VHH binders against WD repeat-containing protein 38 (WDR38). Designs and how they scored, part 2

Target 1, 314 residues: WD repeat-containing protein 38 (WDR38), of Homo sapiens (Human) (q5jtn6)
Amino acid sequence: MNSGVPATLAVRRVKFFGQHGGEVNSSAFSPDGQMLLTGSEDGCVYGWETRSGQLLWRLGGHTGPVKFCRFSPDGHLFASASCDCTVRLWDVARAKCLRVLKGHQRSVETVSFSPDSRQLASGGWDKRVMLWDVQSGQMLRLLVGHRDSIQSSDFSPTVNCLATGSWDSTVHIWDLRMVTPAVSHQALEGHSANISCLCYSASGLLASGSWDKTIHIWKPTTSSLLIQLKGHVTWVKSIAFSPDELWLASAGYSRMVKVWDCNTGKCLETLKGVLDVAHTCAFTPDGKILVSGAADQTRRQISRTSKSPRDPQT

## First folded at step 4 (VHH; framework vhh_brivekimig_d4)

Design v16 (from e3 with G56E)
Fold by ESMFold2-Fast, scan of step 4:
Structure v16 (fold): chain B 314 residues (1-314), chain A 121 residues (1-121)
Amino acid sequence: as target 1 above (314 residues)
Amino acid sequence: EVQLVESGGGVVQPGGSLRLSCAASGFTFSDYAMSWVRQAPGKGPEWVSSISGSGESTLYADSVKGRFTISRDNSKNTLYLQMNSLRPEDTALYYCAKDTYSRYGPEFDYSSQGTLVTVSS
């Protein structure tokens, strides 16, 4: 009998290669899954076609490494966070920078868009969370409370709240409905290391992935830990809920993608054989396909080749 | 260019101590988490310890908890690993790594020479 992943769940692995001038620090799928962004140590953001693996564009502008990138939920924009202390907002169709958001005093490590694509949050090594108006580029609010770098963020789809994850091993839930300047009302404690990734489910559950090798699923309204997912052999890099919330996919630094049962906390499947440690995963909107991708880091290998990274290897 | 230079290795008896150093250049050191990774003879790379950019948060492999201490001096762009109560199993080449690097698996980058620690008597 079937003891694992449903027979109707298809897994598609996509390799992304490119002439990155350094290591890939971040990767993100577009909402429709047709594009992949990669943020590079060379200060550029690269856009790739998911189906073909073809490079669509290479965008310079940042004067330091790009640490994180993410599409807006409406798919029209993306944001990049950089060691140059700025966030850039980009138009997808035009492949052009629209805004340079200045305010952070140190490397920016995370950006996330509100569900309506009208606001974004950024955070990083200065321990500050900044809220921005996307249309104007104006900073709306500064949130302080973390004891170390902010490394992850995600907006709630159901209530006006932001979650942030930090090297201080806590998740803060910020209530954006407050009239007075925001103070942290909820700190979710339980992780023992950097909280590298966060993902809200459609119903408002929150998953946090950590360098402590675990994933916690929380109910933020009660600050309750529902389930702890154990089994990664190294740091968790990326997580994604299925649309129906039955499954969670996770990717780690050890070249593995895991699929979990969100009700039992059991690991249902482990996908091995990723060539690179920079990895990402996402479910299709119907929940029937899990897409996993790994960006090729062409500058880490001891072997040299004259072949294009976009050409097939045999 | 990013450069990481490890030093401080040597030969010690079981129960002894060593302090490893990693001199970093070519990037804003305080904006990156740093890690120590080791590779024992005939084995793959093993992650040992990590420290946040501020130095306020640390993480250790279960095999070294309570024996090793990671620290950093951001004014000197230097990462440290204080190793106490050393065991023969700690014998390895030790490498430091920037947050963007992973030294796990066959993709291990050998551009850095590392520093050799040998625990024997």
Scores: ipSAE 0.362, ipTM 0.690, lowest interface PAE 3.6, mean pLDDT 81

Design v2 (from e3 with A33T)
Fold by ESMFold2-Fast, scan of step 4:
Structure v2 (fold): chain B 314 residues (1-314), chain A 121 residues (1-121)
Amino acid sequence: as target 1 above (314 residues)
Amino acid sequence: EVQLVESGGGVVQPGGSLRLSCAASGFTFSDYTMSWVRQAPGKGPEWVSSISGSGGSTLYADSVKGRFTISRDNSKNTLYLQMNSLRPEDTALYYCAKDTYSRYGPEFDYSSQGTLVTVSS
């Protein structure tokens, strides 16, 4: 990086993934970037080859809409969260369900893996955060504190902490380093509506996206708000840090994706015409491709490049 | 399988009140954020209000804050909108919607057809 030199997102390539049986609620890249998962209203999880856009498999099992899906950081597993009140753990190589995690009493809205891939967190409309052991499928902890539905979650990559975002307009940072029966947590206040999405950066900064039309970037260690990203005209639905932490992409209930400078809070780009309505977005691990999910049940993939290219890597 | 049926619209004088209802079926009502969306003659849809699945949290468009109250009865699978201090600009077809990924926020269920509110002298 050079001091203050701006970079802009330029679309080099657009890929379309095929129609799903219903609206796409969630998308996630494998850690190596070679696969894309999509979770659908039809109750299925779809696996796609990123390079070709070809469908690898379609997995049924859930009896209600799939609300969220994520790969384990080691790439061996993925998890799906559903309106059927279950979380399913799947083997990537075999494309088979290994575990059905039962305990939630209402729709499960979010699921996330610990960095070591050994634990899973889930949350939803019953206001409960549940920590699970991935190998045994046993519930390890119940985290209680939110006053309304849990809509988002992400594990810190640097510290043994979990962040959860809620309809109660707060982010809770749960300290999982403690061995006490009561898990300590801090509430981050500042949003005025549902916190629909959360994302940790590689260095441990946290971004929260809200139905209040703002994105907040927090430093969890000090419980301080570092910067507010303002500019969305509708609810924020999905956010993702670029792997280099220079940019944040956001998608709302409008037909635009915004790309932000994480240091200045300036909106660098507003992508129009690539998405009809974007409710999910994610960067590939190399940061070169941004993928969006449209409300029209299609998936679109776009490439990223600098306006001042230094070397050829594509 | 998902059905949303709106009712309670009518003709009122400026300053009057109406209570809209939406009967929901075909899904676990308490697990979804529910919203009211309106469409005025010749205009696109406008999001009005949303309520969390538990009913504990609400959100309003600036144009209706302090005048409208959204509520729900999860035991009856019913969503409500209490509209007070009605203005001519509130004249619209009103739709209820479960959480969807529309450009307007919640999307209409076009099968329901909405309920008409007319504010006139």
Scores: ipSAE 0.080, ipTM 0.551, lowest interface PAE 5.7, mean pLDDT 79

Design v3 (from e3 with A33W)
Fold by ESMFold2-Fast, scan of step 4:
Structure v3 (fold): chain B 314 residues (1-314), chain A 121 residues (1-121)
Amino acid sequence: as target 1 above (314 residues)
Amino acid sequence: EVQLVESGGGVVQPGGSLRLSCAASGFTFSDYWMSWVRQAPGKGPEWVSSISGSGGSTLYADSVKGRFTISRDNSKNTLYLQMNSLRPEDTALYYCAKDTYSRYGPEFDYSSQGTLVTVSS
């Protein structure tokens, strides 16, 4: 009984009641788990207290839907990606916009921070990956190679590499270590649909979650598929490695979170909520608690007496 | 205001074919992924197929791969679904949807009545 199957997981599920002016497109936990961000169709980013589910602030600025949001690893900043073709960098403590990053020609669908919080990657419908200096807002590099919209990204914690996932059903690993003008990249093939989420482990393994309902664990250094995780009944939305890399958590659109053994590929537990739709999941830094978060949307366009057949029921 | 109008449904025998159309208005059609979603009797919504804004990338559910073909005509703001080798299990109300990445389930961003496909004999 050394690193066995967990018999009971300490799981905290939270439901955030929103004053959102439309659909919630993205959600992300702060590194300490105390806050949740939600990005909305109304162009706003909302900040929520994880413990209470209370709204802390609502931030306008984007002129189109917010598609993605993510905290910096140091917790001091967050970034938002929008259909307005910009990325915004925000100060968490002051709740204010620090930078507007302009360069994308179409909707921006993903952002991710380097491990030192000094660089940001963005990608989207123009099929371009852009690297930005966080402090100056200067675009550092342009990466081209994907054949369709870029939907997910994550920086390696161990080597100077970026992973991106795309509607072209491939993961690209970009080697940022090289000084050549053309950035070297490798394509990881195996998924049959959009790669909606990516997560590196602490040792440099990569997990990809897909609309094909599978999760692949890769060794990027050899471009090898190690394990395929099958069992989700719908699109995979969010994935997270445990800090010790023994487990992976995944969340899909069917109101379930799954916990997997990363060495065997076996599903260890399926956690179902009766009310929440899992948009994101994260392990606490000690690995003892899995936090699953979902946001409830408020439809401002609906009069007090009218309801759509598609509206959520309370 | 986004408006999507589906057509082309009907009653066919197993092994038959139908071509569905979706006329789109109120947005820049070529800038968005478009999807077909169906709802069978007694089941929740099931994603069927998606196509990129340029038409360069297509995705299919395993249940329809090799039988259905999604296409678009950006000059006419129209989405198509060619359905071949139809099976009784394909019986459903079919909906056209704009950029449904985050909208699997009851909350698709469409205002349409759908088009009914019935496969029976």
Scores: ipSAE 0.000, ipTM 0.275, lowest interface PAE 11.9, mean pLDDT 78

Design v4 (from e3 with A33Y)
Fold by ESMFold2-Fast, scan of step 4:
Structure v4 (fold): chain B 314 residues (1-314), chain A 121 residues (1-121)
Amino acid sequence: as target 1 above (314 residues)
Amino acid sequence: EVQLVESGGGVVQPGGSLRLSCAASGFTFSDYYMSWVRQAPGKGPEWVSSISGSGGSTLYADSVKGRFTISRDNSKNTLYLQMNSLRPEDTALYYCAKDTYSRYGPEFDYSSQGTLVTVSS
């Protein structure tokens, strides 16, 4: 704990959010950390003030459960993916739907924004990755190659590539510099079950979490597996890199959240005691707080007890 | 087109056993995770068990763990569920699914009639 970085992540404070009209499937912080977005089984997206835990708005529109939600990197928009086969693009400031993106033939399970906020990727049970122009709402490209449902996606922050994870147990890295109709992609193999979650680090490392109970950290430029994280007793549902890339948080269906050292692959902490399974986990942009979502229709926020040089006291 | 045909259900006494089968066609069976899902009268669908395409990984709901065994024969495109120590609460229509069920309810595009399991007397 001496170098300003804690040896372990300790639970110091629990912050509860009000009950949703159903279970929470997804949670995401705004880029400035001031708002938290939650996607609910009731078909609504909820916006919360991170500091107070106060509900800012509740947005209906989807006719089925919201499976995933994410803010644009510029903070002006957010997207929601639903079992109603649509993606919705929303204006954050106005709390209004701007676009309903139709094209998927089955539940949409994942959505992610490009780093410049100009493009959006979506994927789901129809095995299709669709790239959309955010401004116009038009589909730019269809990416085909997965053999089963697409469950996770994330854009690389360092190269013009998209990663997708699938029930076919592979990660596909799509090279978005290629001109249609030629689409180049590579498959990362090693998982033995559904790849439920993906997260790029700021430096371009990729983590994949699986229903095989493992997390793989990859170097996508070389297609190399760097570290396999073992210790979850059941399916991995959600993962997040800390902003400083020293830690990875993971949440599983076993009602536990784990925190890992990304360099050694050691599990530093196992946080038990949620009322049901933890479906989501995310770090605040300052890295001070880890948020976990539970299926009890409440969410709790777990804060760190120690502060690193990147997490100054204010 | 994808077709799934379940069989093997019936009436059995508490503590008894049944083996369910699902014959799959219209897709490359070994490339997909397969699941068993059940629905009791007046209740929503409940996920029971899943098996990886290779058969190397299996997953079970806590309610059936230690009593049910999922398996597959990729040479016959057939999924199985061996059900032991059956309880009255296991009474349901049982469906096999190419797409996994989460308790957050993806809607199934592939539906069949299922096979009825009744645990009574």
Scores: ipSAE 0.012, ipTM 0.291, lowest interface PAE 8.2, mean pLDDT 78

Design v5 (from e3 with D31E)
Fold by ESMFold2-Fast, scan of step 4:
Structure v5 (fold): chain B 314 residues (1-314), chain A 121 residues (1-121)
Amino acid sequence: as target 1 above (314 residues)
Amino acid sequence: EVQLVESGGGVVQPGGSLRLSCAASGFTFSEYAMSWVRQAPGKGPEWVSSISGSGGSTLYADSVKGRFTISRDNSKNTLYLQMNSLRPEDTALYYCAKDTYSRYGPEFDYSSQGTLVTVSS
């Protein structure tokens, strides 16, 4: 049992220098931790080697900003969600777009893969969750119930359920075992702002991170709030459970990464001085290393005396 | 090109009210969360309030909760901030921004002039 004794956790910080044509909106580690994806305001997805911080490839195709990106659990594919109202499915090894998924009427803000990598969920400003067959690109199901934009999603590893987080400040748990006609769902209430990130633990606990500066750990089977994690001074951007579920890592827009004890709700560590917003936090599969990824990009120089930022910082 | 033009600032006495406006162009306004950010002289930017693209959800800094109301009119591509019970510490240049905190926390690109709010007796 974790008694709250501090563990010797090695933190590997990865820094990427920008070939970005714009702001970084999203980042995601590959399942093996060897690659970082970044989704850019310029409409491209960038692949980076985590060990060296070097750019591996730049992929165009989206006609609007890329808002989110995520690898399939099997590591063979990744998905990107865009303001162009599409989701793209990409082959990792070939660095090629395999499918353009069309159906959303507004910007797509989140994508997630089922644990078997066969299904994809997407959601965004049209308040609709769409489930897709990865192999065929066919839309399987439309899930309706959120009152505002869907900003986050994650599939349960233990039951056939999807969690979605929304600007309506609720988490919906969708029961995907029900096939006809409407999908049953339960709403988890407690947050007071946009739910920007969601993460299931291996046992089926759910963590939600919010613009209300808190993280909630839920037991979805009972719709019960187990613990509220307080301590971020700004919006929560990314969260990840350790594989043994003893810890949760979180990253905020204030360039802080926090490590929490999931049993006590205590913040065990606060890591400051991330070069850029820590868009992604992930534990290695053995749980020994926390990897925090941030993409540095060419920025216009902002002067306190100037309204026309002109010179990019190199 | 994203363009944001703030207006409505002025000089007001403590306890007074002001309504700020931000006219937006160059993007699909209804698909983006919008924020108000302020900067007092010699201080860094402070996030004030955000509103979802639909206008159905709002969020406020603890320092302004119960005093300020953010709203939007998507048919006019305009963002508003109604400021009531103003205090001297609310004195700042106010900026509107598309997804301000997506840019490294409270820092963002000052491409617009902002609108000056001065609370003084």
Scores: ipSAE 0.198, ipTM 0.602, lowest interface PAE 5.0, mean pLDDT 81

Design v6 (from e3 with S50Y)
Fold by ESMFold2-Fast, scan of step 4:
Structure v6 (fold): chain B 314 residues (1-314), chain A 121 residues (1-121)
Amino acid sequence: as target 1 above (314 residues)
Amino acid sequence: EVQLVESGGGVVQPGGSLRLSCAASGFTFSDYAMSWVRQAPGKGPEWVSYISGSGGSTLYADSVKGRFTISRDNSKNTLYLQMNSLRPEDTALYYCAKDTYSRYGPEFDYSSQGTLVTVSS
């Protein structure tokens, strides 16, 4: 029954994550779904237990806002990208910084891990994509081609390629298989604003979410736009494919989470509620539950985490 | 209570310049990123620019990049927007906002009065 259908999808909302010193800029689930990671304007990374909503740890080290955070696929590490122009690699079990990656000349806005957890990509305001060796912390490659700040990235799970999204309104697919100094890349055009989020499906389809209020699903191997998802009334913040690739979840700046049919492009569900802007949405590894998380930045006097969800269907 | 007071708007010819200011109170200004958001007549709010709490990172909408510069003075709790090479399409009420660009969206409610910028030929 791994195919599922949206009508059988359960939704869990975890809201009012308190105790951040400033805005939450990014959030990410661990591969097993048991932890939530948040990156904050105060320069700290926070670890939360998804089930209880309790704070597990708060990690300082960055000297500027944390803009993005992501777990390694093997679950052993996470990375944080900061306005301090560095990327930090952290050990999950010990909650300790292992490496500080220096090379970017401006704010780092995105990080992503290769599927084998051995490489990391970073990008930001200097328009440069840097590929790093996770074990050594050495910069392996510099990728140049975007005309504006790089805001999103994701590695292909099926081929040795990296996707990056930019304020130049394009997605670049970088071919990492060749050893030549010049990296082959292709540009995917169609968006009219910043590409704020990217997500590969398990089969290698790519979804891009944009401040133009649309989501595009691409087939990168043919550089083809397959489907355009229209319906968000505000900027798209986060996207996630279901594990069976039948659905896509998206979160926007308007406090709505939408669930889409990836074959028809139709919006199947719009989840409205008392949530603040959802910073992340993700399917559980079994695909049965959609989880949406939000930090309460407007209610600084109420420093708490809440698991009291409101379902529009009930 | 968070209070934000925008100023510096006015009428200017195309190609002209204006500097907007936002005076902040009721919170620790340096701990929070700030943004400029504008609303043109008959349209929804549009995010314009972002600056981190330290001032170390800035972001701009494509429509204003290379023309506008965001800055802040944390000692004065003041946010600025330097607007150069102004165009008729820059005509809008301009608002400053606490929290980063992630909170604004075209549907976000603004309680401050904003400052009006009119670019006419």
Scores: ipSAE 0.006, ipTM 0.298, lowest interface PAE 9.9, mean pLDDT 78

Design v7 (from e3 with S50A)
Fold by ESMFold2-Fast, scan of step 4:
Structure v7 (fold): chain B 314 residues (1-314), chain A 121 residues (1-121)
Amino acid sequence: as target 1 above (314 residues)
Amino acid sequence: EVQLVESGGGVVQPGGSLRLSCAASGFTFSDYAMSWVRQAPGKGPEWVSAISGSGGSTLYADSVKGRFTISRDNSKNTLYLQMNSLRPEDTALYYCAKDTYSRYGPEFDYSSQGTLVTVSS
């Protein structure tokens, strides 16, 4: 009943097989946890039932690789971001494209929905953050300030603000509360590499995960770093706060999921398995189950015998 | 179809320099971060350096910081690694990778020939 008891947390690992035409670049759980999306190098978005691993549908439309996908918080829509420079908005129940959002000049690397599901943010290699009205498909605002590609984004649940993470190693907090031509923003500095993932807690704390192998927990209201989580042996890919904010889960490129104590910064558990890359991790709304999704295992079915590098003189 | 062709390796004395090149085709080069990964004889793969799609941001392994410089020419779809102050422990096959995960992950693909760098006298 005291600090972190691993026996109170159930862990579910979900693996997928056989339908992707290439590598999986992104995965995202539906808000109820019953569906998983995967975005593929083949330009398709795939929908899977999380419990059974059954493929529900495969959706074409993008003319280049899908780099990112995410459900709306209300569960009615999802968005996909692509190397074709577009964002697509899709209806979940009908499995159909509703809108193609055009404006980016280069590959789009991230999309995120506002908490009310009415707005969407996108960003990518053109260094531009674009805010869109979901219902109309109209671009509402252009946010300029990052010095390199935008790679991650998340909306605050408590105030009308957007966080973006970039290859410039900074997090920008954009103040969306005022309708002015110039959008106010603050930079959070401290990471030494690409900021690949961002997650707000329910109270408005922000976690950033980086290719520098660290996770930083920030208090955005003061622009202060509260704690650094160190221990990943490779790049951080995905992070999620538990609903009670006591724990943070993180997934990295080296087949492990870590669970951290958010107050002490101590790693409580390291979960290993036959997963290739854990593309996403999420807590159930009651906080009792941690769900981890992995990329398509089709790559393993067609894998060849690995060999040690040749010594040309031996 | 993604194609990556590495070149520029050779034999060099300790303290010497080499410049590696990687010619890329089959994808929009400027939309991907690129990396160099090396595999020393009898060792596992080691990530060396990464560069953003724009070329504006770079990252280096601690073992090569201050000695190696990664760069790219997006108009030529070419990635470079300038290697200075070479050491015997830099001896390895060097590979370029589209999105670092392709070469710096749990399973390393040896189908590409890479370019061999040998540092000895």
Scores: ipSAE 0.266, ipTM 0.645, lowest interface PAE 4.3, mean pLDDT 80

Design v8 (from e3 with S50T)
Fold by ESMFold2-Fast, scan of step 4:
Structure v8 (fold): chain B 314 residues (1-314), chain A 121 residues (1-121)
Amino acid sequence: as target 1 above (314 residues)
Amino acid sequence: EVQLVESGGGVVQPGGSLRLSCAASGFTFSDYAMSWVRQAPGKGPEWVSTISGSGGSTLYADSVKGRFTISRDNSKNTLYLQMNSLRPEDTALYYCAKDTYSRYGPEFDYSSQGTLVTVSS
């Protein structure tokens, strides 16, 4: 691979205004990139067409703010996590709630699906990781070990493991094959602040993004830090590996999206002032397009453009 | 509706100390990270410190690290900032904010009145 961003890489940007009944806390792209979910302070999940910016549906049900949302890998379902202490499982095609998962004692901050879309993990301010069966809604396992709120999670695509990131500045790797609690997890230490996002690569490498402004790439099988990515000027919000694992995209609270070389740790490109606040970023399955979703603070308006013609100064 | 009321500001000499308070209502206080943000006269807002919902983890701007301590009392829905070894450059209106970074990055839109800290030189 070249040290530069691929010549065929295109950045697609969708801009959403305050059409939500409150602030946007989370956004997530569908696996095919055709839909965007947004989770709102008003307790609703909104579905958008990424190409047009058109609102497809608005789903109520949560009795408190929605903190996180994510599609299942197969694209048939999505999950939402809320301050109401529940996780909801939704059918994408029917735009309907299938299950309300109850068990958490405080706000739920993260949800993630297993690669086969059959299990879900959730975590939040009660410091508990709960593993759920998607079809039945039954809680399968309770995982305890973090010292502060769980803020991020992702399932390994290669082994039966879950990674969780926490305000305690650690990543825990949970071995879901083992029933013995004493050997159920390992802690990865090195970050100095909240671990806001996690992403596994296709081969099983793990990236962690932090409010310490760094991204760490780990080899979980050896619990070793491979590379530290430095360059964000503010907190890291979202990260995504390219499908071929040559690049990592990251989005920060500073309205910057960065593309990194995963082998050298070099920042290849910084997209400044192109996005509002980037909540999420994702590569298309072929790796040719980086899709970024951002929320605008403008109230109750929608834009269907990758760039707004205006004079920002006068 | 989120309501935040800051207090505890005042006039102190360099090297002095102040303790700021923020009374919060309208949300489940312990479920949110809380921040202190300041704005000096004629300047934009500057993030100062953040504390996790449990109070177990903290983060500080380099300019205040080692001098300021953020804390919270979830039973009273109150956020605190203990400010030691104050410098003239700490002079600002201080605001508390509910997880402002999660919505707007380092930019802040605060509706509260803030509390004024003046460090004389």
Scores: ipSAE 0.366, ipTM 0.712, lowest interface PAE 3.6, mean pLDDT 81

